# Ledger of designs, part 1: VH-VL binders against q09693r1to98

Scores and structures below are computed, not measured.

Target 1, 98 residues: q09693r1to98
Amino acid sequence: MKILASSTNYVLHNRLSNSQYEDARSKIVNFGGEFTNDAAKADYIFVNYSQINRVRRELRTIGTPLETCVSCKLIVKIDWLNEPKESLTPGNPYVIWH
Below, numbering starts at 1 at the first letter of every chain, in headers, positions and changes, except where a header shows other numbers; antibody chains are not in Kabat numbers.
F stands for the ipSAE by ESMFold2-Fast; E and O both for that by ESMFold2, at different seeds; each is averaged over both directions (binder to target, target to binder). V2 = 0.75 x the mean of E and O + 0.25 x the DockQ between their complexes.
Where letters were taken out, [cut] stands.

## First folded at step 1 (VH-VL)

Design e2
Fold by ESMFold2 at other seeds, look of step 2:
Structure e2 (fold): chain C 98 residues (1-98), chain A 119 residues (1-119), chain B 113 residues (1-113)
Amino acid sequence: as target 1 above (98 residues)
Amino acid sequence: QVQLQQWGAGLLKPSETLSLTCAVYGGSFSDYYWSWIRQPPGKGLEWIGEIDHSGSTNYNPSLKSRVTISVETSKNQFSLKLSSVTAADTAVYYCARLGEYTWDYFDYWGRGTLVTVSS
Amino acid sequence: DIEMTQSPDSLAVSLGERATINCRSSQSVLYSSNNKNYLAWYQQNPGQPPKLLIYWASTRESGVPDRFSGSGSGTDFTLTISSLQAEDVAVYYCQQYYSTPLTFGQGTKVEIK
């Protein structure tokens, strides 16, 4: 089974070039995940931030504060997509919120 | 006891690139976000953008096409470049620290650098 | 963008009297998750950078005299100087940090009457 199978995934565009954003989307699909354009529906949110309160601020900015995402399990640093050797769990070093 | 010291050229001609540097002394460089903010003479404050030690930036959309913020983490420094300046870019430019590592009010400020763009 | 509007643009207050500055945001800056207002106040003396006075709408920064107080919630905020001193002559700014871009009010100049 692919490492993102059965997951719905969102990529926060902040601090990503358009090509980095599209690369992340491609990796999600390649790893078996579904992509969503609606952060509120995601299981995983991938971000180019190391600090959760910065992510919360940007989610508020786009109108989908973290509290509206009832399905969200993890917020993950985008770099995990480059080397997803370990499953996404709350203890994964790329996870900044769970 | 964080101190921010800033420098750069203060007099520019139209179409030139504004370039300023801020050095951080005392406290952690890597645990905080750093910002540039400007203030036209006698007017209010405008946030330009932010950067962290890894070089990740977020810019005010009003300036995004002309702004580059960079870091030199080994020197605890970050820099501002603003391209294609006009007289409207005349302002005092401040570097500042975003407060407690994850909060976005500004608890420490540089002294400011007046940048004048001739008409 | 969240627009921040201060009133008045300037005021003159006698020494020892109360100064009151209002700040309104175009959208709520209250984050219900933690019940905090993402609102700060700054003082800027002539020729100096801004100095943080208050964050979370009502929390004084260390070293700020207790004559400075902040109040309000949501979209309407007030900075009060209970007994104006000569050193309080400055321009005061509110700033929201609820969303980006981070935005400031246009400033309120406080002078001695």
Scores: ipSAE 0.092, ipTM 0.758, lowest interface PAE 6.2, mean pLDDT 89
Fold by ESMFold2, look of step 6:
Structure e2 (fold): chain C 98 residues (1-98), chain A 119 residues (1-119), chain B 113 residues (1-113)
Amino acid sequence: as target 1 above (98 residues)
Amino acid sequence: QVQLQQWGAGLLKPSETLSLTCAVYGGSFSDYYWSWIRQPPGKGLEWIGEIDHSGSTNYNPSLKSRVTISVETSKNQFSLKLSSVTAADTAVYYCARLGEYTWDYFDYWGRGTLVTVSS
Amino acid sequence: DIEMTQSPDSLAVSLGERATINCRSSQSVLYSSNNKNYLAWYQQNPGQPPKLLIYWASTRESGVPDRFSGSGSGTDFTLTISSLQAEDVAVYYCQQYYSTPLTFGQGTKVEIK
């Protein structure tokens, strides 16, 4: 069982180069997660931000405001994908929203 | 309005550590990223890195091995340390705020501190 | 890293005439989902910190005169000063904020001819 098994995952492209974005997608797949291009369908949203208000505004800008994502469980700093030592729970230090 | 006040030593010898502090007045500290940017005399601008109120940092890869940015949230202050300086580190160093609320352009800047590294 | 290249390095323009500054990024700074260009322009007067003029490639910051305008998309951008005034003598920088590291163009010095 992989650490992202049974999860649907979105990566917010803001503040990521195309290379960084593709690296994050590859890591999600390697950890057993499914990838989506639609933030509103994601269980986890990975971001290169530490402040939730910036994420909320970026999601609104792309037409998927956080309040419309019924399935969203966690918004997570992208750096977690480099060192996934602990499962994603609301108490995880990389989680900025739950 | 928001004001950034910066201070620190302006004359260093090679191998010393540059240390600058920036204090933020008249605005929210916790809603923004805070940056250090430098400008060698007569040259362009180089982003050094950023920090938020929680201490989360992101550094320019060209400098990351020598850079530490830190925050003292209770004082609305953030600081730059750059180790092992050489003459190439001579520049005006600015602190700046990233954007109004959510954006990564710089809307408020400190007045700058010239740091000279002797040869 | 996204490299930003400005042209020309310096520009001499008569008072009241148009100044045009170009900026090119090594990668697109247009995010297709929101159709925004993550590009800003700054003015730096001698001895002063830079001052924000334009963000999103074409949106003027509050208090910036109408004679400043930005245009372009993707990798090619232009700052235009429609009628140069004496206070516009400065160095101008473009900056991308699409990805980190945040990077600036090398600057364009605008002078009165």
Scores: ipSAE 0.050, ipTM 0.737, lowest interface PAE 6.3, mean pLDDT 89
Fold by ESMFold2, look of step 2:
Structure e2 (fold): chain C 98 residues (1-98), chain A 119 residues (1-119), chain B 113 residues (1-113)
Amino acid sequence: as target 1 above (98 residues)
Amino acid sequence: QVQLQQWGAGLLKPSETLSLTCAVYGGSFSDYYWSWIRQPPGKGLEWIGEIDHSGSTNYNPSLKSRVTISVETSKNQFSLKLSSVTAADTAVYYCARLGEYTWDYFDYWGRGTLVTVSS
Amino acid sequence: DIEMTQSPDSLAVSLGERATINCRSSQSVLYSSNNKNYLAWYQQNPGQPPKLLIYWASTRESGVPDRFSGSGSGTDFTLTISSLQAEDVAVYYCQQYYSTPLTFGQGTKVEIK
């Protein structure tokens, strides 16, 4: 069973180079997840931030404030995609919001 | 309003470890990222890395093998260690706050500490 | 890494005249999702730390005189001082914050002619 099976995933492009962004997209697909370009539709949002209030500000800036993301379950530090050792759950060390 | 005050030894010999501390006054420590930037005499600026209140860091790859940034949240302080210094590390070192809106531009700076590495 | 290149390296302008500084990035710093340019400008007086002037390419920081303005998009940006004052003698830096490592231009020294 693939670790991101049955999930819809968004990558916040802020603080990522274009190559880092494409690498993250490729990893999501390789792990069985579906990629979306719309943060409001995502189950998981991957970010290059450690602090949730920065993510909240950026999501407002692009018109998809976190309060309106009905599907979102977790906001996760992007580094989890490099070495996924544990399933994504609220207790995962890479999760900054749930 | 927000002030950054920095200190540390300004004269080093080759192979020693540079160690600087920055204290933050008059503002929230936990809502921002904090950075070290350096400027060799007569030259431009180089970002060294950043840290948040939880201790999460991101370093310039050019320096990553030698850099450690740490935080003491109870004192509103963060510090820089740069190991194995050479004359090329001679610079004014600044601490700075990443800005309030995107937090990736630097809205408050320390006064700078000149660190000279003898050759 | 995104390289930032400024021109000219040095500029001499008479009091009250217009000073123009250019900054070019090796890659676009425009984030298409929000249509914002992740670019800032700083002023550094001799012996002092840099001071933020402009962010998001064109937004002035609080307390910055309106003679300072920023423009441009994508890879080409301009800082303009519409009427140069004596206190504007400094080195000016652009900085991208689109991606890490955060990088600065080499600086442009502005002097009174």
Scores: ipSAE 0.052, ipTM 0.740, lowest interface PAE 6.4, mean pLDDT 88
Fold by ESMFold2 at other seeds, look of step 6:
Structure e2 (fold): chain C 98 residues (1-98), chain A 119 residues (1-119), chain B 113 residues (1-113)
Amino acid sequence: as target 1 above (98 residues)
Amino acid sequence: QVQLQQWGAGLLKPSETLSLTCAVYGGSFSDYYWSWIRQPPGKGLEWIGEIDHSGSTNYNPSLKSRVTISVETSKNQFSLKLSSVTAADTAVYYCARLGEYTWDYFDYWGRGTLVTVSS
Amino acid sequence: DIEMTQSPDSLAVSLGERATINCRSSQSVLYSSNNKNYLAWYQQNPGQPPKLLIYWASTRESGVPDRFSGSGSGTDFTLTISSLQAEDVAVYYCQQYYSTPLTFGQGTKVEIK
């Protein structure tokens, strides 16, 4: 069982270079997760932000405001993908919204 | 109106630690990222790193091994430490606010502190 | 890292004439999902911190005179001063905020001819 098995995952591109974005996509797949290009379909949204209000505003500007993400369980700082030693739960220190 | 006031020692010997503090007045501390930027004499600007109210940091990889940025949220202050300085670290150091929500351009700047490291 | 390169390094322009400053990024700073260019321009007068002029490549900050305009997209950007005034003598910097580390161009010094 891989740590992201059975999850659908989105990466918010803001504050990531194209190479950082592709690296994050590769890590998601390597950890058993499915990638989506549609934030509204994601279980987890990975972001290069620490403040939820900035994420809310960016999601609105790309037409997928957080309130439309019915499936979204967690918004997670992208650095978790570098060291995924602890499972994604609301108490995880990388989680900024649940 | 937001104001950033900065202070710290301006003359250092090689191997010492640079230490600067920035205090934020007239605005929300918790809604922004706060940055340090430096400018060597006659040169351009280099972003050092950023911090938010929770203490979450992001550093320029070129400096990461020597940089610590900290917050004192109860005082609306953040600080820069740069260890093991050399003459190459001589610069004017600015604190700055990253712009309003979601935007990472710098809308308010401190007045700058010249830090000189003896060669 | 996204490298920002400005040209020219210095520019001499007669009062009332047009000044044009170019900025090139090593990769695109256009975020296709919102169609915005994550590029800013700053003015730095001697002995002072930089001052924000333009963000989103072409949006003037409040209080910036309309003689300042920004244009371009992707990797190539331009700051134009349509009629140079004496107070516009400064160093100008572009800055990308597409990704961290946040990076600046090396600066363009604008002088009166």
Scores: ipSAE 0.051, ipTM 0.734, lowest interface PAE 6.5, mean pLDDT 88

## First folded at step 7 (VH-VL)

Design r1
Fold by ESMFold2, look of step 7:
Structure r1 (fold): chain C 98 residues (1-98), chain A 119 residues (1-119), chain B 113 residues (1-113)
Amino acid sequence: as target 1 above (98 residues)
Amino acid sequence: QVQLQQWGAGLLKPSETLSLTCAVYGGSFSDYYWSWIRQPPGKGLEWIGEIDHSGSTNYNPSLKSRVTISVETSKNQFSLKLSSVTAADTAVYYCARLGEYEWDYFDYWGRGTLVTVSS
Amino acid sequence: DIEMTQSPDSLAVSLGERATINCRSSQSVLYSSNNKNYLAWYQQNPGQPPKLLIYWASTRESGVPDRFSGSGSGTDFTLTISSLQAEDVAVYYCQQYYSTPLTFGQGTKVEIK
């Protein structure tokens, strides 16, 4: 089974070039994940931030504050997609919220 | 403690590109986000955008098409370019420090640079 | 965008008297997760950059005199100067940091009557 199998995934566009954004989308699909354009429906949210409160600010900006995402399990630094050596668990060093 | 020193050309003609630089002294450059904010004479303040030490930016959508913020981390400097200026871009431009975590207010400011667009 | 509207645009107050400045946001800036209002107040003296006075709507920045206080919640906020001093002649701005773009009120000029 692929590392993102059975997951729904969102990429926060902030602080990503269009090329970086599309690269992240491609990696998610290649790892077996489904992509969503709706953060509120995601299991995992990938971000180019190291600080959770900045992510919370941007989620408020797009109208899907973190509290409305009932399915969200993890918020993950985008760089994990380049080096997916460890499974996505709350203890993963790329996870900034769980 | 922390000090922001800014410089750049103060007089521009329409269609030119505004270019300003801010140098950060004292304190950590890499632990904070940095912003440009402008103030037309006698008017209020407008947030232009932010950058971190890695060069990643987030811009005010109202200006995004004309703005480039960049960083020279080895010099603890960041810069603003605003293309295709008009008289509406006449303002005092400030660099400022944005805090960590939930602290998105501005605690340290440069002295400001008046940029006038004429002719 | 969250629009910030201040009132009045200008006020004149006698030395030693109370000055009151209002700020209204177009949306609530109270975040339910931490129950904090994402609102700051700044003072700008002539020819100077803004200086932070108040954050979280009511918390005074270090070194700011006790005569400055902030109150309010949600969409309606107030900056109060309990006893106006000569050095308090300035323009005052509120700012929300709930969402981007970060936005400021249009300013309130405080003068001595």
Scores: ipSAE 0.276, ipTM 0.809, lowest interface PAE 4.6, mean pLDDT 90
Fold by ESMFold2 at other seeds, look of step 9:
Structure r1 (fold): chain C 98 residues (1-98), chain A 119 residues (1-119), chain B 113 residues (1-113)
Amino acid sequence: as target 1 above (98 residues)
Amino acid sequence: QVQLQQWGAGLLKPSETLSLTCAVYGGSFSDYYWSWIRQPPGKGLEWIGEIDHSGSTNYNPSLKSRVTISVETSKNQFSLKLSSVTAADTAVYYCARLGEYEWDYFDYWGRGTLVTVSS
Amino acid sequence: DIEMTQSPDSLAVSLGERATINCRSSQSVLYSSNNKNYLAWYQQNPGQPPKLLIYWASTRESGVPDRFSGSGSGTDFTLTISSLQAEDVAVYYCQQYYSTPLTFGQGTKVEIK
């Protein structure tokens, strides 16, 4: 089973070039995940930030504050998609919120 | 007002490690991101990387293999190490604060440290 | 990487006249979700660090004189000094903060004719 199977995934576009964003989207699909354009519906949110408070501010700015994401399990640094050797769990070094 | 004070060695030989420190006064250290930016003599500005109070970093890919940024939160300080320097690393190095609410423009800057790498 | 290109490289303007500096990004820096342009302008006097003038393409930083204004959207941006003063002689840089790595224009030197 692919590493992102049965997951719904959102990529926060902030601090990503268009090519980085499309690369992340392609990797999510290649790893078996489904992509959503609505952060509030995602299981995993991938971000180019290291501190959760910046992510919270950006999500409010785009109208999908973290409080509205009923399904969100993890917020993950986007670099995990480059070498996803380990399952996404709260203890994963790339996870900044759970 | 927020003030950034920076120091470190200004003259290096090729292959040595550049090491600079920046201390933050007059403001919150933990609410902001902190960056290093460099400017070769007579040339433009290059962002090196950033760090937050927890030690989480993000580096310019062009320098990532040689750069380490670290933090000493109890002293409100962060530092830059750049390994394996060459003459191309000769520049004025600035520490800077990310702007209001941690947006990625820079509202406070250190005075700069000229680092010269001999040929 | 988003490349930032300024024009001209240098500019000589008479005191009291208008100075216009252009900045072009290789990709749009307009973030559609909040409709903001992630662009800043800096002034750098010789021997000094850069000083923030403008952010969000058109918002003046506190203490910046009204003669400085920013305009433009997407890929094309302009810094205007409506009436050049002697203290405005400096190098000016644009900077995008849409994506990492953060990148700056090569600079525009403004001088008095």
Scores: ipSAE 0.087, ipTM 0.741, lowest interface PAE 6.0, mean pLDDT 88

Design r3
Fold by ESMFold2, look of step 9:
Structure r3 (fold): chain C 98 residues (1-98), chain A 118 residues (1-118), chain B 113 residues (1-113)
Amino acid sequence: as target 1 above (98 residues)
Amino acid sequence: QVQLQQWGAGLLKPSETLSLTCAVYGGSFSDYYWSWIRQPPGKGLEWIGEIDHSGSTNYNPSLKSRVTISVETSKNQFSLKLSSVTAADTAVYYCARLDYTWDYFDYWGRGTLVTVSS
Amino acid sequence: DIEMTQSPDSLAVSLGERATINCRSSQSVLYSSNNKNYLAWYQQNPGQPPKLLIYWASTRESGVPDRFSGSGSGTDFTLTISSLQAEDVAVYYCQQYYSTPLTFGQGTKVEIK
């Protein structure tokens, strides 16, 4: 099955142009993942940040603080979608939170 | 007040590797993104890339194949390497700090002119 | 990439008169969720690094004189110097921070007539 099969995925739009955002959505679908517009429902949150404290602040700003996401497993640097050769685990170099 | 001091070789031949270092004084190193920006003489500004204290980078796609930014967190320093330089890489190179929350540049180094001779 | 285009490339303004610099982005830099424009303006005096003047399109950085103001939203932005002074002879850049790569306008050179 595909590398994102059975996952629900959110893309944080910050630091992405509209075309970069839509490209990320397309890649998630191509890898078998389902997309959500609600960060609190996601298994994986893809971000264009390397520091978790900045992601936490932005999630609070949009009303979905990380502490309230019961499904969240990983926060992942968006560049992983370009090179999904290593499966998403806490040890993956693209993972910034688990 | 935060100060950025930068240094490195200012004269290169084609095909050599540009190498610059920036040291950060008077502020937190670990809370910010650190960037390199260049400006050809008499021309505009080009963002090269960024790094955080953990070594995580993001590069301008136009330069990605030739650029490496690295960090020495214990010294509050970060560095730029640009490989295979040509005359088109002649520019003043600046190090700069991104604001804590947002991605505008609030502190800049004084700049280093790098000239690539033919 | 979000392309930033400034106009004019250069302008000459009489001492004490108003200078107006325009900046246009290829995509909106306004986030509807926080209603903020991710746009900054910089001044670069001759021989010096750029200096931040304005962020979020209209917020002056501390220490920046009141004669500098920013306006606009979405894709169209303006830097205004209400009464040009001799020390304002510089190149001015807009910069978007909506997305990476971070990009600058090509610059606008301001001179005294």
Scores: ipSAE 0.159, ipTM 0.772, lowest interface PAE 5.2, mean pLDDT 89
Fold by ESMFold2 at other seeds, look of step 7:
Structure r3 (fold): chain C 98 residues (1-98), chain A 118 residues (1-118), chain B 113 residues (1-113)
Amino acid sequence: as target 1 above (98 residues)
Amino acid sequence: QVQLQQWGAGLLKPSETLSLTCAVYGGSFSDYYWSWIRQPPGKGLEWIGEIDHSGSTNYNPSLKSRVTISVETSKNQFSLKLSSVTAADTAVYYCARLDYTWDYFDYWGRGTLVTVSS
Amino acid sequence: DIEMTQSPDSLAVSLGERATINCRSSQSVLYSSNNKNYLAWYQQNPGQPPKLLIYWASTRESGVPDRFSGSGSGTDFTLTISSLQAEDVAVYYCQQYYSTPLTFGQGTKVEIK
C-alpha cells in the first residue's frame, strides 16, 4: 500500500516556486494520494511553514479559512514528502496541526 | 521598538569559518522568522537563509553546502556560520526580522563588515 | 528561483523632480487567490542597513513619506519618488517574497543631478 493511499491532499502554494509546487503534486500522486485544488476538501494540507498561525492567516487570506475544512485531519510540513519515513499521525514531527 | 544587535569576527583568512551572532531586544523572538542577508561591497543584497525559534532552517541553494544558521532561544539569539570562506565572501552581513505574517524584512541589524584576505 | 531585475542601474534626478525605478520579476509574484503582489521595496542610505518602504507592491510602511509610492502588478513594478529630497540619495532594492529563496533586484542608485 502506498503511504498516501485513500487520502485527499492540498498543497499551500505560498513559499513555493511553481516548479516546487508541481514537484509536490507529483509526489502526492506517486505516493498514492489524490490531489485537490480546494483546501476545504483535503484530509492533509502540506505547507512550507513551521508555524500554524502563519498557515491560518494564509488560508484565511486566500478565502479558505481552516474553519471551513470539515475533512482536515493534519497540516504537515511539506518536507515530509521528501522523506516519508513515518506514517502521518498526530505525533509525527512534521505535523504542525491536528 | 525592536532592536537587533550583531557581533562577530570582521577579519578572516581564506578557508576559515565566518561566525556571527544576532541578539534580539524589545520584541517577541518566538513569533518570527530570523534571517541573515549579505551585501558584497558595491553590490546588491543576497538572502542567506532563515531560522525560527524551533531551529527550523531554510537556506539559499547558492550557499546551502557551507551555511549553518542556529538559534539560542533562551537568549533570544541566532547565529550564522559560513565555512570555507574566500575573498568572494567579503561583504557586510545583516541580521533581519521577517514580518510576523509575511516574508519581507521590517527590522535590520546595523551590519557587520567581514573581510576575507586574499 | 525568481530573478528580480531593476532598471536603471543608476539615476540622476534634480531636487524636487520625479524619480522612477522599475523592477521586473522572472515570473509573476501575484498570487491570484488573494490578489496580492508579493513585492517589497527597500531604501539603503550610505553606510546604513536597508529600510522597508513599500510592501504588497503599493502599501507604504508606517513612517515612510507620502512622496514614495509603488505600483504595478504581476511581473512589472515601479517605485516613484514624486519630489526628490536630499535625504533620498540612496540605493533602492525590490524584493520578491512569493517563494524561497527570497531574492532582491540588483539595486538602483539614485543621485542628485
Scores: ipSAE 0.044, ipTM 0.730, lowest interface PAE 6.5, mean pLDDT 89

